# VH-VL binders against q8ixk2r445to577: the designs that were tried, part 231

Target 1, 133 residues: q8ixk2r445to577
Amino acid sequence: FFGMLQNKGLTDYCFDYNPPDENQIVGHQVILYLCHGMGQNQFFEYTSQKEIRYNTHQPEGCIAVEAGMDTLIMHLCEETAPENQKFILQEDGSLFHEQSKKCVQAARKESSDSFVPLLRDCTNSDHQKWFFK

## First folded at step 10 (VH-VL)

Design Q58 (framework fv_recaticimab)
Fold by ESMFold2-Fast, scan of step 10:
Structure Q58 (fold): chain C 133 residues (1-133), chain A 120 residues (1-120), chain B 112 residues (1-112)
Amino acid sequence: as target 1 above (133 residues)
Amino acid sequence: QVQLVQSGAEVKKPGASVKVSCKASGYTFTGYYMHWVRQAPGQGLEWMGYISPNTGNTKYHQNFQDRVTMTRDTSISTAYMELSRLRSDDTAVYYCARVRYSGSWPFDYWGQGTTVTVSS
Amino acid sequence: DIVMSQSPSSLSASVGDRVTITCQSSQSVLYNYNNKNYLAWYQQKPGKSPKLLIYWASTRESGVPDRFSGSGSGTDFTLTISSLQPEDFATYYCQQYYSYRTFGQGTKLEIK
């Protein structure tokens, strides 16, 4: 699977990674933004190792969740995916983070019109359902 | 109706600093990058850098990173570009320009420009 | 930086003429995953800010007359004005947005 990773509940929003510097692609939070249909900062690849890769810049970035955190951040991809970078895209559209046993949910960022993906307890909410365009 | 309205013309002495403002209206200010581009008299366009009004993160072109500071005030939907240690070759029209936040996009709306003249 | 080179630096033309301006990038601005060229064209009239004409090398911005067209891919791009009008006398700039932003030197279109 590859493409723009869109939310079913927040229907106009896609995974978006817009690093402040193209030469510093890691360490920043993945956000949600209006789907533009052009790929680029919204283009992700779901791999056989259950990674969500960001291939817009080199070296490639992989979405990860650090221990004790609920935010998705960009790490460097490794030859063998570490557990904190593994997400199971389930048939119902849920994106299950294996290490934490939680699901990725679209949520509002405090005091702004910004949205971010966060780890939350798995539910049947449309805000936890994702699909590639 | 999208509008970017910039502050008025400035005349500065070498070594001074100038701070140009760009007030946005007609759209969600935090949803778009604000870039700065300058144009010396009779010359082409030169990209200086950008700020994300949403995060406050900035990226400057290497030619300006030692002298430029870009900031914003979300309460009044205004972006700022301050250039320090001015030289005569900084004489130019300075533009703010909007870029869609997600992905890479062209400059779809521009401010009217602010003329900065640096002379002794 | 990706260096943008425009040709010619200036040209003279008459109303009704077909005008062609070229732009070359020092490296490809074609993105392999979406097959889009990150190349735009702007028009600038004296004393005014630039105005977006074309993006993705060939997509015309809303409100731009159909006499303006863009073509090309990778490193070589062309802006064509099929039947020049009096309001088209201006300076034209190409710009890449593949890696940051850089502009060509500009092409000044002058009345004959």
Scores: ipSAE 0.007, ipTM 0.549, lowest interface PAE 12.3, mean pLDDT 86

Design Q59 (framework fv_recaticimab)
Fold by ESMFold2-Fast, scan of step 10:
Structure Q59 (fold): chain C 133 residues (1-133), chain A 120 residues (1-120), chain B 112 residues (1-112)
Amino acid sequence: as target 1 above (133 residues)
Amino acid sequence: QVQLVQSGAEVKKPGASVKVSCKASGYTFTGYYMHWVRQAPGQGLEWMGYISPNTGNTKYHQNFQDRVTMTRDTSISTAYMELSRLRSDDTAVYYCARVRYSGSLPFDYWGQGTTVTVSS
Amino acid sequence: DIVMSQSPSSLSASVGDRVTITCQSSQSVLYNYNNKNYLAWYQQKPGKSPKLLIYWASTRESGVPDRFSGSGSGTDFTLTISSLQPEDFATYYCQQYYSYRTFGQGTKLEIK
């Protein structure tokens, strides 16, 4: 699976990575933005190692959640995926972060009118359901 | 054994386009990114961009973005780099080089290079 | 772009000499989460494609003689060739692969 990673509940929004410096990819937060179909900052791949790769950078970026945090940030991909970079894309569309035992949910960022993916307790909400377009 | 075999030398006039091929063998083509690097006579190495053979996704260096197109054909394990509106300063040896899809390694295998001469 | 600077641009040496080439990056290429430096060294002989010698700043590529060694971390790196051999006269390039790919300008090893 590769393409735009879109939310079922927040239907116009996709995973988006737009770091302040395109040549310094690590450590910035993944956001949600209106799906535009132009690839680039919205082009992700789900791999057999359970990674969500950002394909518009070299080396590839891999979405991670640091211990104790609920935000998704960009790390560099490694030959063997570390546990904090592993997400199970389940048949019902939920995106389960194995290390924290939580699910990725589309949520409003507290300090703004923007949206971000965050780790939350798993529910059957459409805001926790994702699919590739 | 891993091999990257490139198309032969080209002589072009200013304003023309050139399309260089790079045929991969000895490994899973879709498991590695393919990058393009050029080298002008007597000069150093200049990175141009890459393509993912698996997804078709591309990223070009800003200096080439308006003139370069990278494509691939997975049925014959071949990557292509087309450079349009050629200028004399595009005279260079053009290399393809692979990068493993995981591991973030540098260029472990290179093509033999394709000499492109742009003369008026 | 991360800018790579090599020194010297050229160097004359004799067979059996110890040679050191330096490389500086405009910013750190050390990834703090795995403690690896995303830096490689290549050898290029006239009319040939570059050949990978060293990666992760100090790991020797398979088949590369042990007289080649790399060291350094963060922004400052060195390639050392102990006891230079006739086949080692070539141009050497450092490369960062932390963010896209950029190369140093090269160091040409010439016979004295």
Scores: ipSAE 0.656, ipTM 0.881, lowest interface PAE 1.7, mean pLDDT 91

Design Q6 (framework fv_recaticimab)
Fold by ESMFold2-Fast, scan of step 10:
Structure Q6 (fold): chain C 133 residues (1-133), chain A 120 residues (1-120), chain B 112 residues (1-112)
Amino acid sequence: as target 1 above (133 residues)
Amino acid sequence: QVQLVQSGAEVKKPGASVKVSCKASGYTFTGYYMHWVRQAPGQGLEWMGYISPSTGNTKYHQNFQDRVTMTRDTSISTAYMELSRLRSDDTAVYYCARVRYSGSYPFDYWGQGTTVTVSS
Amino acid sequence: DIVMSQSPSSLSASVGDRVTITCQSSQSVLYNYNNKNYLAWYQQKPGKSPKLLIYWASTRESGVPDRFSGSGSGTDFTLTISSLQPEDFATYYCQQYYSYRTFGQGTKLEIK
């Protein structure tokens, strides 16, 4: 699976990564933004290693969650995926983060009208269901 | 037996476009990124951009972004790099080079290079 | 861009000599999560494509002779040829692959 990773509940929004400095790609938060259909900063790939890869950087960026955190941040992809970069994309569209035992949910960014993907307890909410477009 | 074979030398006039091909063999074409690097006579290596043969996604260096287009044809395991609005300082040898998926490896195989001469 | 600087631009040496080439990056190419330096060295002979010699700053590519060694971390790197052979006269380039790809300007190794 590859393309724009869109939310089922927040229907106009896609995973988006647009770091302030392209040469400092590591450590910035993944956001949700209106789907523009042009790929680029919204183009992701789900791999056989259970990674969500950002394909618009070299080396590829891989979404990760650091221990004790609930935000999705960008790391560099490695030859063997570390546990904090592994997400199980389930048949129902849920993205399950194996290390934390939590699911990725579309959520409002604190004190803002902006949206971000965050780790939350797993529910059957459409805000926790994702698909590639 | 990994091999990257590029198209032959080109002579172009300023303002023209050139399209260089790079045919891969001996490995799964969609399992590796294809990058393009050029080298002006007597000078160093300059990275231009890359394409993912699997997804078609591209990223170009800012110096080439408005003049370069990278494409591929998976049915014939061939990558292409087209540079438009050629200038005399685009005279260079153009290389394709392979990068392993995982994004953590340098260029392990290079094409033989395509000489592009831009003269008036 | 991450800027790569090599020194010297050229040097003359004799067969059997120990040769060192240095490379410096404008920012660290060490990835702290895996403790690897995203730094490679290439050899290029006239009219030929570059050939990968070393990656991860110090790992030799398969088939590369033991006389080639790489060292360094972060921003400062060195390529050493311990006992120069006739086939080693070439231009050498360092390259970072931490964020896209940029190369040093090259070091031309000439016969003395």
Scores: ipSAE 0.652, ipTM 0.883, lowest interface PAE 1.7, mean pLDDT 91

Design Q60 (framework fv_recaticimab)
Fold by ESMFold2-Fast, scan of step 10:
Structure Q60 (fold): chain C 133 residues (1-133), chain A 120 residues (1-120), chain B 112 residues (1-112)
Amino acid sequence: as target 1 above (133 residues)
Amino acid sequence: QVQLVQSGAEVKKPGASVKVSCKASGYTFTGYYMHWVRQAPGQGLEWMGYISPNTGNTKYHQNFQDRVTMTRDTSISTAYMELSRLRSDDTAVYYCARVRYSGSYGFDYWGQGTTVTVSS
Amino acid sequence: DIVMSQSPSSLSASVGDRVTITCQSSQSVLYNYNNKNYLAWYQQKPGKSPKLLIYWASTRESGVPDRFSGSGSGTDFTLTISSLQPEDFATYYCQQYYSYRTFGQGTKLEIK
């Protein structure tokens, strides 16, 4: 349930949260970066409430998707997980965001060379398959 | 204090293999990735790849992937880089370097280097 | 492969001079989503291992004198030594860590 969240298709890349300011852990996009697993920026926990949590300190960060958006951003975790913070990790490795009916895919935004996890229509692509390492 | 101590100089014939060691001390060996970088005489630095001492997982630059093997032994906090089918242009100083991802992403500590000479 | 190009290949300077070394990447090393440049600078003295000076393009490594500064973003980066000291004569390398690792060819700083 915890560790580096690695992509099956983009095999060297992991979920990474490395905000511009370490004192501001909320409000920035989750990115993909080369897997290292040594820093808190790649340490995530998948919880029984279907959250993807970042950091071990209170208050903890939780990955969320805002309405109409396709990017994953860091929010503060809540006592009861809101729907925009719930992801279903399927047996085949797909990471399904039930509120939007979309899957998390390793991709680049249209105008960027930087890799990021994005919500996309669900497919059987290895770029939509994730596992904890 | 953090130290990375590498094995001594090697002289090899073309076609042979060489195995360089890098012994870590002064920190938790499994907490930091170990990278290998080489430098031919009078030339710049060339990245070869890395190993996770914790998992044993490796990633090699494509120029080396068919000839390099990186391993580690956690019981003695030592990383190894083996390069096979040596050519004269593999003559270089080989460095191990650790990466600290929780702070900087740079190579914050380096071994002293191991000179490998491949005689023609 | 991201190619790193440094200029000049070598330069001569005197103690007390301001020295500027530039580095250009073949593609942007700025991560659009966190606004960080994945770029480091190293110093290497003859017969010695490289030493990390700067990471994230402009953050000085602990223990590095404040006369060393890094600047730039995207594809164009600069290392500045504001008042050259005798111990600063060395070869300097930039390195990207945006996609694996590649180094510039180095800039050799020599006594004039």
Scores: ipSAE 0.326, ipTM 0.811, lowest interface PAE 3.6, mean pLDDT 89

Design Q61 (framework fv_recaticimab)
Fold by ESMFold2-Fast, scan of step 10:
Structure Q61 (fold): chain C 133 residues (1-133), chain A 120 residues (1-120), chain B 112 residues (1-112)
Amino acid sequence: as target 1 above (133 residues)
Amino acid sequence: QVQLVQSGAEVKKPGASVKVSCKASGYTFTGYYMHWVRQAPGQGLEWMGYISPNTGNTKYHQNFQDRVTMTRDTSISTAYMELSRLRSDDTAVYYCARVRYSGSYAFDYWGQGTTVTVSS
Amino acid sequence: DIVMSQSPSSLSASVGDRVTITCQSSQSVLYNYNNKNYLAWYQQKPGKSPKLLIYWASTRESGVPDRFSGSGSGTDFTLTISSLQPEDFATYYCQQYYSYRTFGQGTKLEIK
């Protein structure tokens, strides 16, 4: 699967990677932004290693969650995907993070007006359902 | 040498529809979003909505949702904006403008504008 | 919608002057996770389409003279023209793209 990773609950929002500097692709948080349907900063690939890859430039980034954190960060992809970079895209649209046993949810942090994907306990909420467009 | 060339001026009566075209050249048409912005005489700029030329997906501002339709024809690199049930306060210059979501996110090139006059 | 307010509505200036135009948003247009302000500035001359000057609040568009600069963050933004030239007399608009698109009402820059 590849394309724009759109949220079922926040229907206008997609995974988006727009780091402060295009030459420093890794180490910044993945956000949610209005889906534009054009790929580019919202174009991701779900791989057979269960990675979510950022495909707009080289080197390719892979979404990861650091131990103890709930935010999705862009890291360099590795030859063998580490556990913190593995997400199971389930048939119901849930995106399950194997290492933490949690699901990716479209949410706001309590002190921010900005939407972001965050790890939360798995539920059947539409805010935890994702699909490629 | 990017160009967005719009159709000519239109004069319409209240209740009619108008369809404005925007022909793109000098770049890959499907690589950029096409937005529509209008400007009433002596007034500021008002965003109406957009279309993805690649997917055909559209999003309209709530004020226009029930009257506007945006389409495109990729074979001739042309975007269209049709506004129905025209009112006198729809009199404005209508602009197309492109956006790329891999850089500025801003309107980097604009069409020359199409004047639409709605009068009885 | 995010409401954009510009000040002043109009101002008169002379060639060589330093000109400052301000823009306020009704809510923050800073995405705190990437530290980018989703804000642009445009110049419009009578009878012409708008022209992009600044994006991401402070990044100058290619081909725009270096006398134009943008600054600010969150809800308060400024466009500065350091040494006004005859071709700079125009109307200037700020625009947010944090949530769709809205424009300020414009600032008309006129010859004194």
Scores: ipSAE 0.198, ipTM 0.785, lowest interface PAE 4.4, mean pLDDT 89

Design Q62 (framework fv_recaticimab)
Fold by ESMFold2-Fast, scan of step 10:
Structure Q62 (fold): chain C 133 residues (1-133), chain A 120 residues (1-120), chain B 112 residues (1-112)
Amino acid sequence: as target 1 above (133 residues)
Amino acid sequence: QVQLVQSGAEVKKPGASVKVSCKASGYTFTGYYMHWVRQAPGQGLEWMGYISPNTGNTKYHQNFQDRVTMTRDTSISTAYMELSRLRSDDTAVYYCARVRYSGSYYFDYWGQGTTVTVSS
Amino acid sequence: DIVMSQSPSSLSASVGDRVTITCQSSQSVLYNYNNKNYLAWYQQKPGKSPKLLIYWASTRESGVPDRFSGSGSGTDFTLTISSLQPEDFATYYCQQYYSYRTFGQGTKLEIK
């Protein structure tokens, strides 16, 4: 699958990666932003290696979660996907992060209007359901 | 060195199908989208669609989606574009082109083109 | 969808001349959130495939001579060749990648 990765519960929001400097595309958090429908910085590909790739810019980025963290960050893709970059997209739309045994959830940061994808214990909530558009 | 090498010229009758190949080398084939663009004699460039070599997912321009099929074979780093039910106005040079940025962006490398002639 | 219109359709010039080719889109190809114009320019010589010259409206592709420059924003774009060389006689195309892909009809640059 590829496309804009949209949340079932937070229906107007898509995965979004818009780093402050186009020459430094890795190391920043993936956020959720209003879906604009044009791909580009909201365009992701789910690969046979269970990666969520951002190949809008070169070098290609792959979403990862570091041990002990709950935020999704952009790392460089590797020829063989490391465990922290593997997500199982399940039939029900959940994104299961294999290394942590947690699911990606759309969440709101305290005292702000910002939304981000975060790792949380897996539930059957619509905020943990994702689909490509 | 990035290289896209396409199959040779084809001459077809109306109603036939043509399958053009594009063999990639010099980069990781599954890391870049492959697009197809054609150019009829004396006309401009027309985008047809693309394929993700990694997933096999495709997106076609509406003018072609009922007649075009794009596929790939990752074992030989080759993309294919098959156009069916050919008409005389399908006579064109067909190009494969790599997209440096995924799916939505510009073409950084092009194949040499495959001339397809459709005539009575 | 997005229609790209180039002007002129052809022009004659001599080596050493400064030439300007324009491109207009039927709707803006500028994204507000990243402030980028989703526009590229290609050069095509007879019997050859197109070659990328400029992307993001004004960024030169690696290996493209600095006599080529792109400018503009939104709906109006320009490709300039500051001092024509013999190898520059070709057809030039603008292309938007804001929504799918569409090309201008081309501008043929021919020797005077």
Scores: ipSAE 0.007, ipTM 0.567, lowest interface PAE 10.3, mean pLDDT 85

Design Q63 (framework fv_recaticimab)
Fold by ESMFold2-Fast, scan of step 10:
Structure Q63 (fold): chain C 133 residues (1-133), chain A 120 residues (1-120), chain B 112 residues (1-112)
Amino acid sequence: as target 1 above (133 residues)
Amino acid sequence: QVQLVQSGAEVKKPGASVKVSCKASGYTFTGYYMHWVRQAPGQGLEWMGYISPNTGNTKYHQNFQDRVTMTRDTSISTAYMELSRLRSDDTAVYYCARVRYSGSYSFDYWGQGTTVTVSS
Amino acid sequence: DIVMSQSPSSLSASVGDRVTITCQSSQSVLYNYNNKNYLAWYQQKPGKSPKLLIYWASTRESGVPDRFSGSGSGTDFTLTISSLQPEDFATYYCQQYYSYRTFGQGTKLEIK
């Protein structure tokens, strides 16, 4: 699978990696922004190792969740994917983060009007359903 | 040189439909989104919606959703905006404008505008 | 919709003047997770299409003279022309792209 990772519930929004410093590609949060269909900063690859990979810039990034956190951060990919970088894309469209036993949800933190993907308890909400487009 | 060339002025009666064209040249048509923006006489700019020339996917502003249709023809690098059930307050200059989302996210090139007059 | 409000609605100035135009959004257009302001400025001359001047609140578009500068963050933004030239008499619009697109009502810059 590859393409733009679009949310079923927040229908106009896609995974987006647009870090504040364009010369420091790794270490920043993945956001949700209006789907533009152009690839680039919204182009992701779902790999056989269950990674969500960002190949638009070098070095290649892999989405990870740090222990105890709920935000998706861009890390460097490794030869063997570590557990914090593994997401199971399920038949129903949910993205299950195996290490935390939580699902990726389109959300907004209480103090923010910006949208982000966050780890939440798994539900059958459309805000937890994702597909490549 | 990037250029967006729009169709000529139209005069329509209330209740009619108008279809404005925007022909792109000087760049890869499918690489940039096409938005439509209108401007009533003496007024500011009003965003109407966009189309992806690559996929054909559209998004319309709520105010236009029931009356606007945006399409494109990639074989002639042309985008279209059709507005139906015209009212006198639809009298405006209609612009197409391109956006590149890996860069400015902004309208870097605009068509020259198409004047649509709705009168009896 | 995010409502964009500009001040003033019109402004009279002379060549060589420093001109300031302000823009306020009804909600923040700062994306908290990438720290970018989704805000642009356009110039429109009578009978002509708008022209992009500034994007990401403060980044000048290629070919735009350095006398044009943008500043601000969140809800309050400013476009400054440091030394007004004859070709700068026009209407200026701010525009948010945080949630689709909305424009300010415009500021008309007129010869004094």
Scores: ipSAE 0.327, ipTM 0.812, lowest interface PAE 3.3, mean pLDDT 90

Design Q64 (framework fv_recaticimab)
Fold by ESMFold2-Fast, scan of step 10:
Structure Q64 (fold): chain C 133 residues (1-133), chain A 120 residues (1-120), chain B 112 residues (1-112)
Amino acid sequence: as target 1 above (133 residues)
Amino acid sequence: QVQLVQSGAEVKKPGASVKVSCKASGYTFTGYYMHWVRQAPGQGLEWMGYISPNTGNTKYHQNFQDRVTMTRDTSISTAYMELSRLRSDDTAVYYCARVRYSGSYHFDYWGQGTTVTVSS
Amino acid sequence: DIVMSQSPSSLSASVGDRVTITCQSSQSVLYNYNNKNYLAWYQQKPGKSPKLLIYWASTRESGVPDRFSGSGSGTDFTLTISSLQPEDFATYYCQQYYSYRTFGQGTKLEIK
């Protein structure tokens, strides 16, 4: 699977990565933005290693969650996916982060009108359901 | 075993377009990224961009973004790099180079290069 | 772009000499999560494509002679040829693959 990774509950929003400085790709937060279908910043690939890869940068970025955090940030992809970069895309559309045992949920960013994907307890909410478009 | 074979030398006039091909053999074409790097006479190496043969996804260096198009044809394991609105300073040897899909890697195999000369 | 600077631009040496080439990046190419330096060295002979010598700053590519070694971390890197052979006269390039791809300007190794 590859394409735009869209939220079922927040229906017009897709995973988006647009770092402020393309020479400092690591450590910035993944956001949600209106699905455009035109830009490379919304192009992601789900791999057999259970990675969500951002293929717009070379080297490739891989979405990760650092220990004790709930935000999705960009790391560099590794030959063997580390546990913090593994997400199970389930049949019902839930995106389960294996290491933390939590689900990715579309949520409003604190002190902002912006939306971001965050780790939350798995609840079967439509805001926790994702699909490639 | 692994080979990247590029198309032959080209001579173009300013304002024309050139399309260079890179035919891969000896490995699974869709399992590796293909990058393009050029080298002007007597100068160093300059990265232009890449394509994922699997997805078709591309990324171009800012210096080439408005003039370069990278494509591939998986049925014949061939990648293409087209540069438009050619200038005399586009005279260079153009290389394709392979990058392993798994992880973030260096260039492990290079094509032999295609000389493009832009003159009137 | 991450800017890569090599020194010297050229050097003259004799067979059997120990040769050192230096490369500096404008920002760190060390990835803190896997502790790897995204830095490679290539050799290019006239009329030929570049050939990979070293990757991850210090890992020698299969088939590359033991006299070639790489060292350094972060922003400062060195390629060493411990006992220069006739076939080693070439141009050498460092390259970062931490953020896109950029190369040093090259170091031409000439017969003294």
Scores: ipSAE 0.529, ipTM 0.860, lowest interface PAE 2.5, mean pLDDT 91

Design Q65 (framework fv_recaticimab)
Fold by ESMFold2-Fast, scan of step 10:
Parts: C-alpha cells; sequence; structure tokens
Structure Q65 (fold): chain C 133 residues (1-133), chain A 119 residues (1-119), chain B 112 residues (1-112)
C-alpha cells in the first residue's frame, strides 16, 4: 500500500509530515492535516517490513515511537526495521504498534487546536481505523 | 549475483518518446528502489527520479516531472523509464541503478542505454 | 538542490603515486541522528557504468581495494588512492544522498 493514510473517524484528515527544517527532516512529530493530495508531505508507503515510510525527501524517513512515549516521530529508516518502527495494519483498519501493544489513534493536540496520531489502548473506535487512499 | 540488464540503443527524432527497460535478477525486486540517472556525452551524471517496485510510487526530479513516466512489472522484475517530447539535448546514456533506501548509495548499475535524438 | 563541486577537473599522475581528489557540498550532508555523512564516491571507466567505491564518506564497498580511502565530514570530503595502479585511470564522481541525489562534475585521472 501507498498513498494518503486517512482516518475513518476524522474523515477529512490524513497523516502529514511537514518538517520546519528542510535540511533536517527527522526528529519532528507526524501530524494530521486536511487531506489535499497536492503536497507530497501526505504520501506514505507501507512496506512488507511493516514500516510507514516517508519518501518525499531523502534520506527517507520512517515513522517511529520512542520507548515510553505516545507520539509518532519521523526517524531514519534502517536496513532492518527496528521494533519501534513496526506497525501492523490489521484487517479492521487498526494500526497496531507491536512493541508497545497500542494502536494509533487520531487525537487533538493539547498545545494547539490541531490533530495528531497518538498511541492509545486499542479500542473499536473509528478514530483508530486507517486506510490508504 | 545481482544484475540489472537494460534494453538496447535507440535513435529517435525530436518530439518522439523513448521507453527504456531495466530487468533485475539475483535479488528480491520489490525490496529495493530503482532510480534512473542519465549522462550526456562528455558530461556528468544527472539524477532523474525513482520508482518503488513494491508500491509503484514514483518521485521525479523537477527538471523531468512533466516528461518522464516510471513504471514497473513485478511479474518479470522489470522497471521502465519513458521520456516524452524528446529534444536533441536529451541525447545521453540512461542508467538504472538500485538503492536499498534513502540512506544508501547506488550499489548496482545497469550497463546503460544510449539514446540519440537527432533530426 | 545541493550543489557538489569537485577539484581538480583533471589530474595527471604516474603508477605508484598518491592521488587526492576533493569534493565540497553547498550545505552539510551530515545526518544528526546517526552521525553519518551521506556522501559516496564512484569510479567510471570509458564506455562503462559507474562503480561504487565508498559510501558514508569513509566506508569501502565490498571488493574495493584498500588503496582507496575516503575522509571528511560536513561539507568537505576527500578520496585518496594511496598507490596508483594502471586500472585506476578513470573518472571519479562524488555524490550526496542527504537531500535527493546530486553528483559532482567529475575528476578525470589521466596517465602522465
Amino acid sequence: as target 1 above (133 residues)
Amino acid sequence: QVQLVQSGAEVKKPGASVKVSCKASGYTFTGYYMHWVRQAPGQGLEWMGYISPNTGNTKYHQNFQDRVTMTRDTSISTAYMELSRLRSDDTAVYYCARVYSGSYPFDYWGQGTTVTVSS
Amino acid sequence: DIVMSQSPSSLSASVGDRVTITCQSSQSVLYNYNNKNYLAWYQQKPGKSPKLLIYWASTRESGVPDRFSGSGSGTDFTLTISSLQPEDFATYYCQQYYSYRTFGQGTKLEIK
């Protein structure tokens, strides 16, 4: 799968990565933004290694969650995907982070009125259901 | 062993299109990105873009974005690069080259396909 | 685009000589998260495809002779051939892969 990674519950929102520094594309939080399909910042690739890759800039980024955290951060892709970069896209549309045993949920960011993907306990909420468009 | 084998030389008129193929063997075709790089006579190397054989996703350099199309056929482990509306300054050797990820260099190259554009 | 500049454009040398080729990038190609420089060196002989020699500025590709070495960090890089052999006469290119991919203009190594 590849394309815009859209939320079923927050229906107009997609995974989005727009780093503030073009010369350093990793280390920033992945956000949710209105799906527009115009910026390559919304195009992601789900790989056979269970990675969510961002290929708009090089070096390529891979979404990761650091131990004890709940935010999705852009990190360096590795030749062998580390556990913190592995997400299982399940049949029901849930995106399961294997290392933490939690699911990716569309949530409101406290420091702003914007939305972000966060790790939360797995539920049947539509805010935890994702699909490629 | 890893091999990338490209199609033969082409001679085209200005305004025509050319489609170059690159057949991969000796590795998992969908495990690596396929990039295209060209080299005009006596000049340096110029990156054109890439395709993910796994997903079909492409990224083109802005200089080629309106004229290039990259595709692949996973059943025969072959990548294609089509360049349209050819000009005489498109005369070059076109290479396919393999990349594991954005953090890695071009580790294997095809032998090159000479494309000559003349009136 | 990150612009890559090589020096010299051509160099004449004899078998057994120590040869140094330099490469400069218009901005740093050092990646903060892994502390690696996204810089590669390629060798190209007339009528042949480029061949990878060095990546991450100083890592030799498998099968590349020990006489080839790479050094440098950030914006300034060097390829050294410690004792030239007849098969080393070729054109050498540096390449960054920090932001997309761009090449230097090449250094042609010729027999003196």
Scores: ipSAE 0.008, ipTM 0.571, lowest interface PAE 11.4, mean pLDDT 86

